VH-VL binders against q9vpl3. Designs and how they scored, part 427

Target 1, 224 residues: q9vpl3
Amino acid sequence: RGKINIQRPKAPHYERARVVAVTQPKYPELPKAKSCFKTRAERTQQQQENPYNEIIAREVRNWLDHSRLVAFFHLSSITADDIFRVRVQLHKQNLHLKSYGSKIIEQAVKNTRYEAIVPLFHSNHCIVFSPDPEKTAALLRIVRRVPQMVLLGGIVEETMLSRNQLVAYAQMPGLHAVQAQLVQTLSQAPGHLIQQLQAHQNSFVQVLDVHAKNQMNEETPKST

## First folded at step 14 (VH-VL)

Design wc37 (framework fv_imvotamab_arm2)
Fold by ESMFold2-Fast, scan of step 14:
Structure wc37 (fold): chain C 224 residues (1-224), chain A 121 residues (1-121), chain B 112 residues (1-112)
Amino acid sequence: as target 1 above (224 residues)
Amino acid sequence: EVQLVQSGAEVKKPGESLKISCKGSGYTFTNYDIGWVRQMPGKGLEWMGIISPYFGETRYSPSFQGQVTISADKSITTAYLQWSSLKASDTAMYYCARDEGIWDSYYFDLWGQGTLVTVSS
Amino acid sequence: DIVMTQTPLSSPVTLGQPASISCRSSQSLLHTDGYTYLSWLQQRPGQPPRLLIYEISNRFSGVPDRFSGSGAGTDFTLKISRVEAEDVGVYYCMQATQFPLTFGGGTKVEIK
């Protein structure tokens, strides 16, 4: 009873039917002999690069370079007020929640040792950064109360850790013990670790998809 | 130096108003919640309530709801405990304490030195 | 309200001997998030309380290793492996699993 529950009903999805409705009246008049005009315009748009993306990608690289703790999360639908409250709790522990587009993440980590994490960010995601790896326990305690955030894995002292390894790291009793155990953890193969992170995300996505499907069926109004 | 410094001892008569303070220093004041705990002479500890200086939200023990007001002023890093009308039964030592936990975890890692409040005719 | 019952009320102990304090809650302190918000405080004569242990068994920074906590559900124990002169005082358990926060009645540790 003294605990704050931040689970709230989620806003309805933007429905495809509404998008289709705006193009429906155009069908009878859309056939034009000059198909190349549309194709060329589309190709020109695709060729245009967004120079602003490079600036944001450099910001992401700066966060990665200056953080000794980086945690990756899948993020389900959450209200602006709820995520703000989460950000405040995280900030109190020197933990910084950031959200970047998948293309920005890919651009930031391309040709770096972290390029293999890109597949984790194909769905909705967020990242928590901190210069203090001792805050891993605080991070896990905060996000345990945020069911919309699901831990996928992370990086501690430049070492990739799976979800289970990060949880184990959080439970270590002290600095010298943590250093000794981390050296042991570092002996794991990085390729296998990345595969474990990807498998975990895929498993979670399957569970989330089933949940979303069941929720949509319950929300759909019964025919009168 | 990380510390909570409370205002000095008070001697009051029944019916008088009182406001005591708890000043935080050496840390980011809004990052921690401040709780208030009462200890009657020779008795144990009683939790009165807590405030989040960041959100301005307060939570009171049912026993103290409506009997006291907890507030905070972020600009001077100070939390307050206030009575509109004191009773003899309010005679006690009052402690402020900082919550090191997150959300509603409330394990108080730093305590003020205490403010002795004596209410007598 | 969750009622916290401490035993014994007073524990006279010989220097260098162990001391054990029990705390029992009227209902489980296991929160739905999987954590148990049970802490232990020490209050020396004339001083404010001091945090010793949080979340059952985690020793707070600067607390000597002779202090240890254990327990689960409704039964919790604070142990002092070898009581020293500076350990004289009143010890309180506190729960923060459910509003309002409640304290045990306290256990006075004194030298005999």
Scores: ipSAE 0.418, ipTM 0.705, lowest interface PAE 2.6, mean pLDDT 81

Design wc38 (framework fv_imvotamab_arm2)
Fold by ESMFold2-Fast, scan of step 14:
Structure wc38 (fold): chain C 224 residues (1-224), chain A 121 residues (1-121), chain B 112 residues (1-112)
Amino acid sequence: as target 1 above (224 residues)
Amino acid sequence: EVQLVQSGAEVKKPGESLKISCKGSGYTFTTYDIGWVRQMPGKGLEWMGIISPYFGETRYSPSFQGQVTISADKSITTAYLQWSSLKASDTAMYYCARDEGIWDSYYFDLWGQGTLVTVSS
Amino acid sequence: DIVMTQTPLSSPVTLGQPASISCRSSQSLLHTDGYTYLSWLQQRPGQPPRLLIYEISNRFSGVPDRFSGSGAGTDFTLKISRVEAEDVGVYYCMQATQFPLTFGGGTKVEIK
């Protein structure tokens, strides 16, 4: 009877292990919530209130915060197989090709220093991220063979650069260049840069038309 | 060591097929395009064509279109130049070269030692 | 095709003296992107070509300071400020502004 010895404390009526084994089944019944099918109305309501977009927007902000190289592309129609090959080749160089919906990007950059880039993403787009800005040259060597990806500009060392400024940066050797100072020299105010990037988008059709015509001429079979 | 090593000299008769090789080492083979350049005996350099080893896309000079085939095998870091039927006029030194250019630029920073091809009856 | 013309055909030069090679294109080499894709190559006897200069005036890694490039549009120059014995060889200009890529006819630099 439990209280008879101070060196022997009062024992519980039941051992915890025994209580769990006797009163609970081996596999406690889980509610069948996962087997319940949501109605169309319930799915619609869930989509309207879905926090998924905030989670992905947070992912985009994390990529922007931790990448020293970010490149923006307009993306024309491309097959799943072709874009997969591009992703694989870029990944070998620590370059990460990502696609996000325009609403998610807008949500991610709202109230940040990068809010000015939102107009770039109102058309089909993709973004390449890397922690290594020296990979800019490797990026441009790879994507020049992908006519569906049109370089619009980017961010290097937190500085916004136009297409031509990114190309100029990529041509500078890392071992011989004072990269941070050169990026500063090449940079322009974000407002002016966005206007230039939008102008590049407006010239997009002409550039692609010339490129497509050149490719057609090269691939024209020779008549014997 | 960053280098391009080409296959050895060839002596062939007209009408024979030939495939010469250019093996890259010491760099990431698939990130650089490989060009081929011909030099006829006592003459200057002629650009033949270029290949992206990863994507397999080729671009040829009009004078070589249909005359040769450029290919690459990325698993063994090797580019190839091939003729289905050689002519005496194909007698030349053939160089492969790595394109260091980016975007719209092309310039060849690393060259193979050359493969001498002699075609005579 | 863009035709590249080099002058002189040969340049005998005394050791320590300067040498100058000209390259002229049949069309402007200014690309629509604002860059001029003109490079210079050196070929020593019995050796493959070696890149000296790219985009008119940029020396490639390991190329001595005595080599310099200049020019614009259709006229380009390669200068060797002080010719050394190892500079004997044939020099070629190359344009990459328009396909097909084309080379100059070559200029032979030799010691007199």
Scores: ipSAE 0.065, ipTM 0.565, lowest interface PAE 5.2, mean pLDDT 79

Design wc39 (framework fv_imvotamab_arm2)
Fold by ESMFold2-Fast, scan of step 14:
Structure wc39 (fold): chain C 224 residues (1-224), chain A 121 residues (1-121), chain B 112 residues (1-112)
Amino acid sequence: as target 1 above (224 residues)
Amino acid sequence: EVQLVQSGAEVKKPGESLKISCKGSGYTFTGYDIGWVRQMPGKGLEWMGIISPYFGETRYSPSFQGQVTISADKSITTAYLQWSSLKASDTAMYYCARDEGIWDSYYFDLWGQGTLVTVSS
Amino acid sequence: DIVMTQTPLSSPVTLGQPASISCRSSQSLLHTDGYTYLSWLQQRPGQPPRLLIYEISNRFSGVPDRFSGSGAGTDFTLKISRVEAEDVGVYYCMQATQFPLTFGGGTKVEIK
């Protein structure tokens, strides 16, 4: 029990509309005076970039700034109904699923400590945000039932973690264990960590290729 | 503090109605489902049913379908178990328990203290 | 309904010694999603049940390392490596693989 495609949410159309309204993202409200102040650099940047992209990039930056847990996923083809079910399960645990174009991610993280992660998003992807890092275990339980979502890595308490480190973090019982893991992550050169995240992405691409071929074989060889 | 607080013990006569409560606090109420479990005196545990406060949907064990009604009021973070007409066989300890609400995984991580219901004449 | 059978009915044990509780289901608890929804609960005298283990072997937060779960298919085991005084109580297995949820009959752990 509990499979995404045949289990809950089994909401009818009217409940779907209600759930969508509840799960819509809320942007942090900025004071009006603060929103009117622009530096010369910010004004020049706005002049060179599409205003629509900057608005969405600002949304991404606000999610990054207000989330103590950020998880990055490769996202294979998924139906609207399936992603809706995933979004509902995540929202119940204060986890917020977002999908943004790679250029918008690049624009959002440029001039930040996370700029190096941009290459992870050159394929189909999605990101899960939460203000609560204790929800990492709940996140992993939810996504393990969604084969279209493959964990690449994440950010916990502003520290970048590989897939294996994030899985280990979810299983760690105490403060000392968490501190030890963070020290290991912080001692790694950024290039090594990014290379590990990219390796996970590349490994998944190979696994996905095999999986896709196996699915086609299962659906067609004895369909007659 | 994360807790489920149940209403106090009840002493009723056969044929009377009863509604007992289970109030959640210290967590996001709609993020979890609430199940009800019966324990007859000196006996084991029996699952009665569950409600999703998020959707308002209920599921009952076949043994309890039509015998009880489970409901919830998310504005006061409270779930309810109700009988229209009590029987002596309803004498038991009733527990509410929180399920993490992830695709019917049904492991109950937080339990109320229990409500003792005694039905006698 | 899936019937859950626990053995023994009562387990008298000396403090510091191990205890083992078995749970057998009338049919496989392996769900079609590849997971097995088997949990263990502890009920101390006069207290509500408390979750110990979920999905066969995962210890819930705050549960001591002396508790461990194992098994697959229809046969499951809860082990207490070194029984302490506070471990006295009734232990229940529970399945959630098939509706309706069903519990084992319970095993009473007591000090001899």
Scores: ipSAE 0.380, ipTM 0.696, lowest interface PAE 2.6, mean pLDDT 81

Design wc4 (framework fv_imvotamab_arm2)
Fold by ESMFold2-Fast, scan of step 14:
Structure wc4 (fold): chain C 224 residues (1-224), chain A 121 residues (1-121), chain B 112 residues (1-112)
Amino acid sequence: as target 1 above (224 residues)
Amino acid sequence: EVQLVQSGAEVKKPGESLKISCKGSGYTFTSYDIGWVRQMPGKGLEWMGIISPYFGETRYSPSFQGQVTISADKSITTAYLQWSSLKASDTAMYYCARDEGIWQSYYFDLWGQGTLVTVSS
Amino acid sequence: DIVMTQTPLSSPVTLGQPASISCRSSQSLLHTDGYTYLSWLQQRPGQPPRLLIYEISNRFSGVPDRFSGSGAGTDFTLKISRVEAEDVGVYYCMQATQFPLTFGGGTKVEIK
């Protein structure tokens, strides 16, 4: 079993390279060609452009578009070594911890359906991505050990959920149909899922019973 | 094969220092946390604290904070419980137990055989 | 700290008869992550504790199906449907919803 993954980078080496890539400053590449006919103002604006932000913003958008689970966290003071250990632990569960600047996130989600998440990133933050929404329970179990990471909310199956809604979602069995119904219910009435599941049948059932009885015109009592 | 093996029984006098060990084998040591539980003679179980060899962090019960030190050496897959100065009230059976580090469910699925510590004058 | 209270203190039972142990917590054990971290341990005479049930009702691997757990909030029950000779020992409930982890006082199961 140890040699089954030959030719794949080891988790520690792979994640360390990722951490370095994310935290290291990048120097913007100057545009190769500049027009001699540009005005002074236009030249100044061109020199202020950062093409690397556009590349990173596209990467963030790609993560959002291809992840069925996205969780947003406020990140309190934490050492680089500690966050790296958390990243490695999450990666073992196919959970990918990413940190991006607020401006890059804003640029990535501007004019998209995800634009509503921008206010979550006004302070220190990080995001966890996964293609597997069933990993929500594993994510919450791992993160509860990390007090510096405070869950703000997330996106599951393209539906925006609050912190409490994500917790409720994590409690459900792994049936895809049940999870889809829960996501829709949670998006319609935040924080009321448990109460709705425990309530007896409501007015809708009463209306359906009356309507069905009227349509079929059936009256067969079982008691004599 | 998957086991926690604790050090042998200790007989000490009040004021002496002591360090007992709990060696994990047959599993990935850093994937589990190690907790320590005290059982005084004829009494129930008391949680003392827990260490994550993976994160290097410890948590103590308030009643044991400052009384004991929990540590681990992942190179030899061993966790430790240490007293700087023993008291007669420390006479008890001490168990180490592993907790699922990945799931962090805080239940103890594997227990050591226990180390009996007797402190008497 | 969450206080865990077990009843009864001792339960003499006839072989093949059921036994029931109650555990009550001073506060709800429902964690903010939606899980209830209540487990049950068995300690046979002269042996270390052994995990029986975790998260209220999940039997640990190798635990016979005669053991079952139930409950919610602050009230929890461990049931042994048909007590066997090997079931003699002390049973403890434990909560891990809030640190510090706390145990019940224990219930001694004895054969009559």
Scores: ipSAE 0.007, ipTM 0.444, lowest interface PAE 10.7, mean pLDDT 76

Design wc40 (framework fv_imvotamab_arm2)
Fold by ESMFold2-Fast, scan of step 14:
Structure wc40 (fold): chain C 224 residues (1-224), chain A 121 residues (1-121), chain B 112 residues (1-112)
Amino acid sequence: as target 1 above (224 residues)
Amino acid sequence: EVQLVQSGAEVKKPGESLKISCKGSGYTFTAYDIGWVRQMPGKGLEWMGIISPYFGETRYSPSFQGQVTISADKSITTAYLQWSSLKASDTAMYYCARDEGIWDSYYFDLWGQGTLVTVSS
Amino acid sequence: DIVMTQTPLSSPVTLGQPASISCRSSQSLLHTDGYTYLSWLQQRPGQPPRLLIYEISNRFSGVPDRFSGSGAGTDFTLKISRVEAEDVGVYYCMQATQFPLTFGGGTKVEIK
């Protein structure tokens, strides 16, 4: 499966991550109209998935509890091979790219201080976890070249940060005390922060839509 | 053996098109970026640009943007440097070099033997 | 663009004696990730460049321990503790901290 000899020491972790991404519940690409009544099949599916969702939600809770750095991304259309390559590069820096369904995220953060993040996951998304907040600069360096991944914000040392605040944190010297002071100074209003994170998500989605339309209308001497 | 093998020397006239190649072997071609470096006769090194073969993503030095095209064909593990219309000032040795990082260029750890391009009337 | 200035332009050296090459950048090469992406390359006559040192001071595989790199910020040095005949060539510093990548003008090491 691919050229794995150069990645042989890390192959089990990379293959596992890819399998997990493929086997996890996927959300529909199109938004669904609100319904007053759910069909028998819909209710039965939700009940059948509950035990699995509980197990995965516990996994998400553990990642959140044991990660000092959590970054949230909007994820545009990307191939399995492309996301695998990104996951490999992130793993080299002890950064763990995970994808979970919005219902699982909601279950994991329900009745916690992170419950406010749920609205961020109503569209295509992925999350990067790390036990090391000093890796924020490395994370942003890697992801800035992946146009399909758009940073929405994150959590550093249990404090919710907007995209701009996370970028500022990454640019601070590698002194824990100085970085902690910045986090405390910037993180004053959680409600405003969530609005800011969603505004970035909506703005970037609009920018990507305009860019895609411009690309479709673009005339070049060579199409491919 | 891990190596980059470049195409042979070229002698061209101004206005002609040219495409030179850089074939990687002995490593996972798509795991490394390929950069191109120009060295004019008796002068130093100039970075031209770089490509990520897996995604086809390219970045050019501002001085070479629009002057050359960098591409890659991962099915034959080959990167290319192309001119639509050569100038006498394009006479130089051209090197391809492998960058260790997939997204980041930290250093060029493996170099091709070079392709001498001579453009004269 | 970051301008890389090397001194001297040429360094005639007696076999077995040390040689020192300086590289100065117009801006700090310390990246926000805490790393400094400064490399040294060797080009022997008629050959392609060869990586000697990356990230200021790390010797690349197969590079003799007589080569050492040091420096920080804007000032960097490549030292050859005991120059051998095979060390004749042009040496270049290269920065990859800021786009576009830029090279020093080169320093020619030759035997006197």
Scores: ipSAE 0.006, ipTM 0.441, lowest interface PAE 10.4, mean pLDDT 77

Design wc41 (framework fv_imvotamab_arm2)
Fold by ESMFold2-Fast, scan of step 14:
Parts: structure tokens; sequence; C-alpha cells
Structure wc41 (fold): chain C 224 residues (1-224), chain A 121 residues (1-121), chain B 112 residues (1-112)
């Protein structure tokens, strides 16, 4: 109680400090000037990114934009000479075999309709591009003799196709009705398509393994 | 015109060597595999083997492995079937056929006219 | 090896009547990819074989629609709805599901 106006404030120093802090207007924190320095996370991310990845990613996007046929393959161990022979044979048919790192593919397709394909490329892979979808049959005939290349699926006229659907397309003339039916039949969520493509890879590898073993067994009775 | 033209009839003695040919025309020879099929007189068809002309890769039926050699020459669009030493049991009509199959399928859409091989003493 | 057994027609077929040829495999022809690689070939007297049907039921280009194929697993059938004089010959089934590729023994279609 102190009703005498001339009485000195009797609050302890800590109480005065608290009263001053509470009664002072609180201002929103002012935005700091834009820093010339990046955060540790930003610097680490920048250092991990190869400066050439974006240039190569633009090349990949250009291939995707200008190709009416894109085929995806898992690539097992293959010699440089063997892959060169395959590349030459494909080139004669206007089929362009390219290999890109998974990070580059991720950068190329991010924020595009094809970003769901990224999981296909976590292991060894290659892609064949062509402006001519009529060459799908030629592609599959050539590649079937290369056991190191396993068809996963593809894109025809901007439509994602599973392995079996791409094979079906390969035998058909370029009829609009057939293309429309395939597109309609193949309308599935990207996640479902990716799982189907991966399953086909596993099934195909098993078939090739059985075939190779059967061929070896066929030779054994004659060698004994 | 898309066709396979085979070499003419052969008459040989046991122990002699022989090489018969199958020339493809009217299509891109290296894109299609070429199979060989034997038909003994009055009997059915037997698959002998197949070749990929570009890569030179061959596959044989077990009953013909080591009995014949299949080869191809891309420069003259020709596939071959060869014996190092003929036997009387090799007397048969031999057909070459183009494999139209894609990926895992095999089916022969185009056939040569056949080469009759007669082996007699 | 997969053995392909064909059941021959018991007697010659009268012109205009249907014909049916059976083919049985010693093992299932269903490939792990979900397709069945069974073909039918026609061989007319003195001529090379000619592809009629591939993958069980797909008629090859230029083959008349009186020819039809059906079947699954181990049992397959080739049917000719109305036999014509040009249909005389030997018919073979072929499997390509497993190496080596094997043919049926053939079925002779004759006209009375």
Amino acid sequence: as target 1 above (224 residues)
Amino acid sequence: EVQLVQSGAEVKKPGESLKISCKGSGYTFTEYDIGWVRQMPGKGLEWMGIISPYFGETRYSPSFQGQVTISADKSITTAYLQWSSLKASDTAMYYCARDEGIWDSYYFDLWGQGTLVTVSS
Amino acid sequence: DIVMTQTPLSSPVTLGQPASISCRSSQSLLHTDGYTYLSWLQQRPGQPPRLLIYEISNRFSGVPDRFSGSGAGTDFTLKISRVEAEDVGVYYCMQATQFPLTFGGGTKVEIK
C-alpha cells in the first residue's frame, strides 16, 4: 500500500526490469538482410550437385521431347565391345541407345509427367530413343539377342506402356484405333505401372536364366 | 519382294562336306533371325537351329549340336548350313525360315523353297 | 524336349465339311510372360511350310478366316470350318515356349 504520491518506488531491481520488459511494445522480428552465405544444408546440397548434371538433364529432356518411342532397359554386366555392337546395330535403325545416371534422370523428369519412372533407374539401366515408333519391332528383335538388356517398358506417343503392352504395340501397324485402345487399356496409376515394370524385369530375368540353363543342359548329354 | 532363296539340290557321298545357302532379299537381313528346318523324305519337320545374322549368335537343337554348323554373311545377306562329313541319314529336304517373332516369341513367317540333299554311296 | 502329339483325322474330309486337328504337348506351353507360343503351319504337296496361326489363335496375314485356332495349356485345336480343295496338305503344330523348338508329327488332310 503506498497511497502517498511522493513515495519512492520500492520495487526490487529485478521487478523493475520485468515491469519495463512487459510494458515495452513488442515489435515483430525484422527480416534480416538477405545473406550472401548459404546455410550448411544449402552448401552441402550445392557441393553434392555436379555442375554438368543440369546440362545433361536438359539433353535427356530434349531426347524425351523429340522421341515418339522411348524404351527402358535394365542393363546387366556387358563388355564395352558388346554394347558398342548393339549401339551400332540400333543406330542403323534410327534407334539411339543412351545411358544416364539415376540422379541425372531424376533431375530431367522432376516436375514432369514422367517423374514416376525414377525408381526404375536405381540400378544399372539404359534407354533407347527414336523419333519413329514404327521401329519398336526392330528394336525388340535386336535386343532379344542381348541377354544383358532386359526390357522394362517404355513410352510411345507420350503414353507409358508396360513391357507386355510395348511388345503388343510392336507387332501392330501404326493404326490410330489400335493406339487408342492400348492407351485406354493401359490407363493405370504411375505407381501401379512402375511396380508392373519392375515385376516384368524379375520375371524376364527368371525366364532368361531358365532358358540359358536349359540350353546348357541340352549340350551336356552330347559332351558326356 | 521379300523372299528367301535357297541353293540348288545336292547329291553327295558319305564323308563329303557340304555347305548350302539361304539368301534373304527385300528386307533388312540383320534384323531377323534365320532358322533351319529338316524334313526327311515322307516325314515331318525337325527344327535344327537358328542364327542372329548381325551378332552371329547361334542356337542348336540338341540332336543337331555338333552335327552341323549354321553361319551367316551379312555382306551378301546369306545364311548357311554346313556339314563337315555327311551321312546317309542326312538325306532330307532342308528349309530356311525367317523368324518374325518379337522378344520371347518365335514363329517363322517366310520360308525358302527348300534344298534337297541326297547322300548315297 | 517337349513332345508334340497330333491326332490325325480318321478319314478323308468331304469338300465343304469341317475339319479339326488336335495337338497335345507333354508339358504346359504357357510361358512365364503369360503368352503361349504355339503356331500352326500348312504344307501343301511339294511346297514349303506356310504359317497359318501364331500364339494359339492369331491368324497370319493372308490366311482365310475359315481357319481358327484355340486351346490352352497342353491341348490345342486347329479348325477349318469348310474344307476347300486348296486346303489339302499336312498340318503341323509347333511350340516355341521351351527350347528346342518342336513340331507335331503332322496331320494329313485329304479330300474324298
Scores: ipSAE 0.026, ipTM 0.539, lowest interface PAE 6.6, mean pLDDT 78

Design wc42 (framework fv_imvotamab_arm2)
Fold by ESMFold2-Fast, scan of step 14:
Structure wc42 (fold): chain C 224 residues (1-224), chain A 121 residues (1-121), chain B 112 residues (1-112)
Amino acid sequence: as target 1 above (224 residues)
Amino acid sequence: EVQLVQSGAEVKKPGESLKISCKGSGYTFTSFDIGWVRQMPGKGLEWMGIISPYFGETRYSPSFQGQVTISADKSITTAYLQWSSLKASDTAMYYCARDEGIWDSYYFDLWGQGTLVTVSS
Amino acid sequence: DIVMTQTPLSSPVTLGQPASISCRSSQSLLHTDGYTYLSWLQQRPGQPPRLLIYEISNRFSGVPDRFSGSGAGTDFTLKISRVEAEDVGVYYCMQATQFPLTFGGGTKVEIK
């Protein structure tokens, strides 16, 4: 629940650092620079060759390689308390909500079969990972109540699926063989899939606007 | 065993308060929404409302808004339906049901056995 | 609210014969997301409702193959290919496309 933190309001960079720390189970410690005065060239070099970016990109690759379920979402403005509650509920189902910068994702998937997902991350986004594809239904149940998270699609058993295909997969019983066969049946070529997922990005605002309007209309008594 | 167990039958007089329960077991209670459905004697089903036990959010049918309160206590995996002041017209069988809906879908896959509420003077 | 209308059967059903139950909505049940959230429930005498079919045509776990659902837009049908004694009861359609959720009035299936 929580109270409004007037005494210690969190800056965006602090929340980002906190989220990054939560998504990093273990990393080697990097030595800090000892100079108090860095030249512009040294600062530019540090920004362009930040070792932490590669370490985080490696973590993203590990999540992709070791997760049989990966779901991609657009993320609208949401409070820290609300996203924390969502993260806790997901974690109880072995579902791990992660947020990464688009450059880190691009670096992580470059030269891999997942490189096609980069266009999905041109706007605010988050990703949910799980080693258990049977948790797809649980994921959709939890996220259905979070209007700020809009499903774009995902990867199941290394197969890229659109939103509709992922929803169809979630309807199947928990038999691994049956689910694997369904994934093969629902899979699409990367080019066509990305076009479909990008169309979902373009249309989700319209869907959200219609949903918001319907919610307001439902709350307002009908006249005549 | 996955089940919803409702409290026993109630016989009340008009104006009395009542709170009936629906206990979930055998599944992760907070992962599913709980809906309430009324069935008046010899009549069909009427959807009353639904609660998300994890978030505590409720949505009511306009016909039942202000007439009943739906709540849940996730520590004891129980949902509740309550009236501050019963009317004779509240005489009905009340069912709780688990929403198994995926994404933006609602469908109730698991139903309680029902609680018969009789309100008579 | 979306009004769900079910047509009563004209007569009791003979065992082994097919039965069709009709459900009509006052508005299209096609959601803006492309899905149609129409379910069918069975209520046997003295028992709670039981889910038979969700999203028009998907049979719920444990539901016999003799039950099938079809339809689109505003017209939906639940078909029992060969009615058995245990199929006696009232069948309800339910829509979840638009809040509030609404049920049909029910269609009673009786055996001759």
Scores: ipSAE 0.013, ipTM 0.498, lowest interface PAE 7.6, mean pLDDT 78

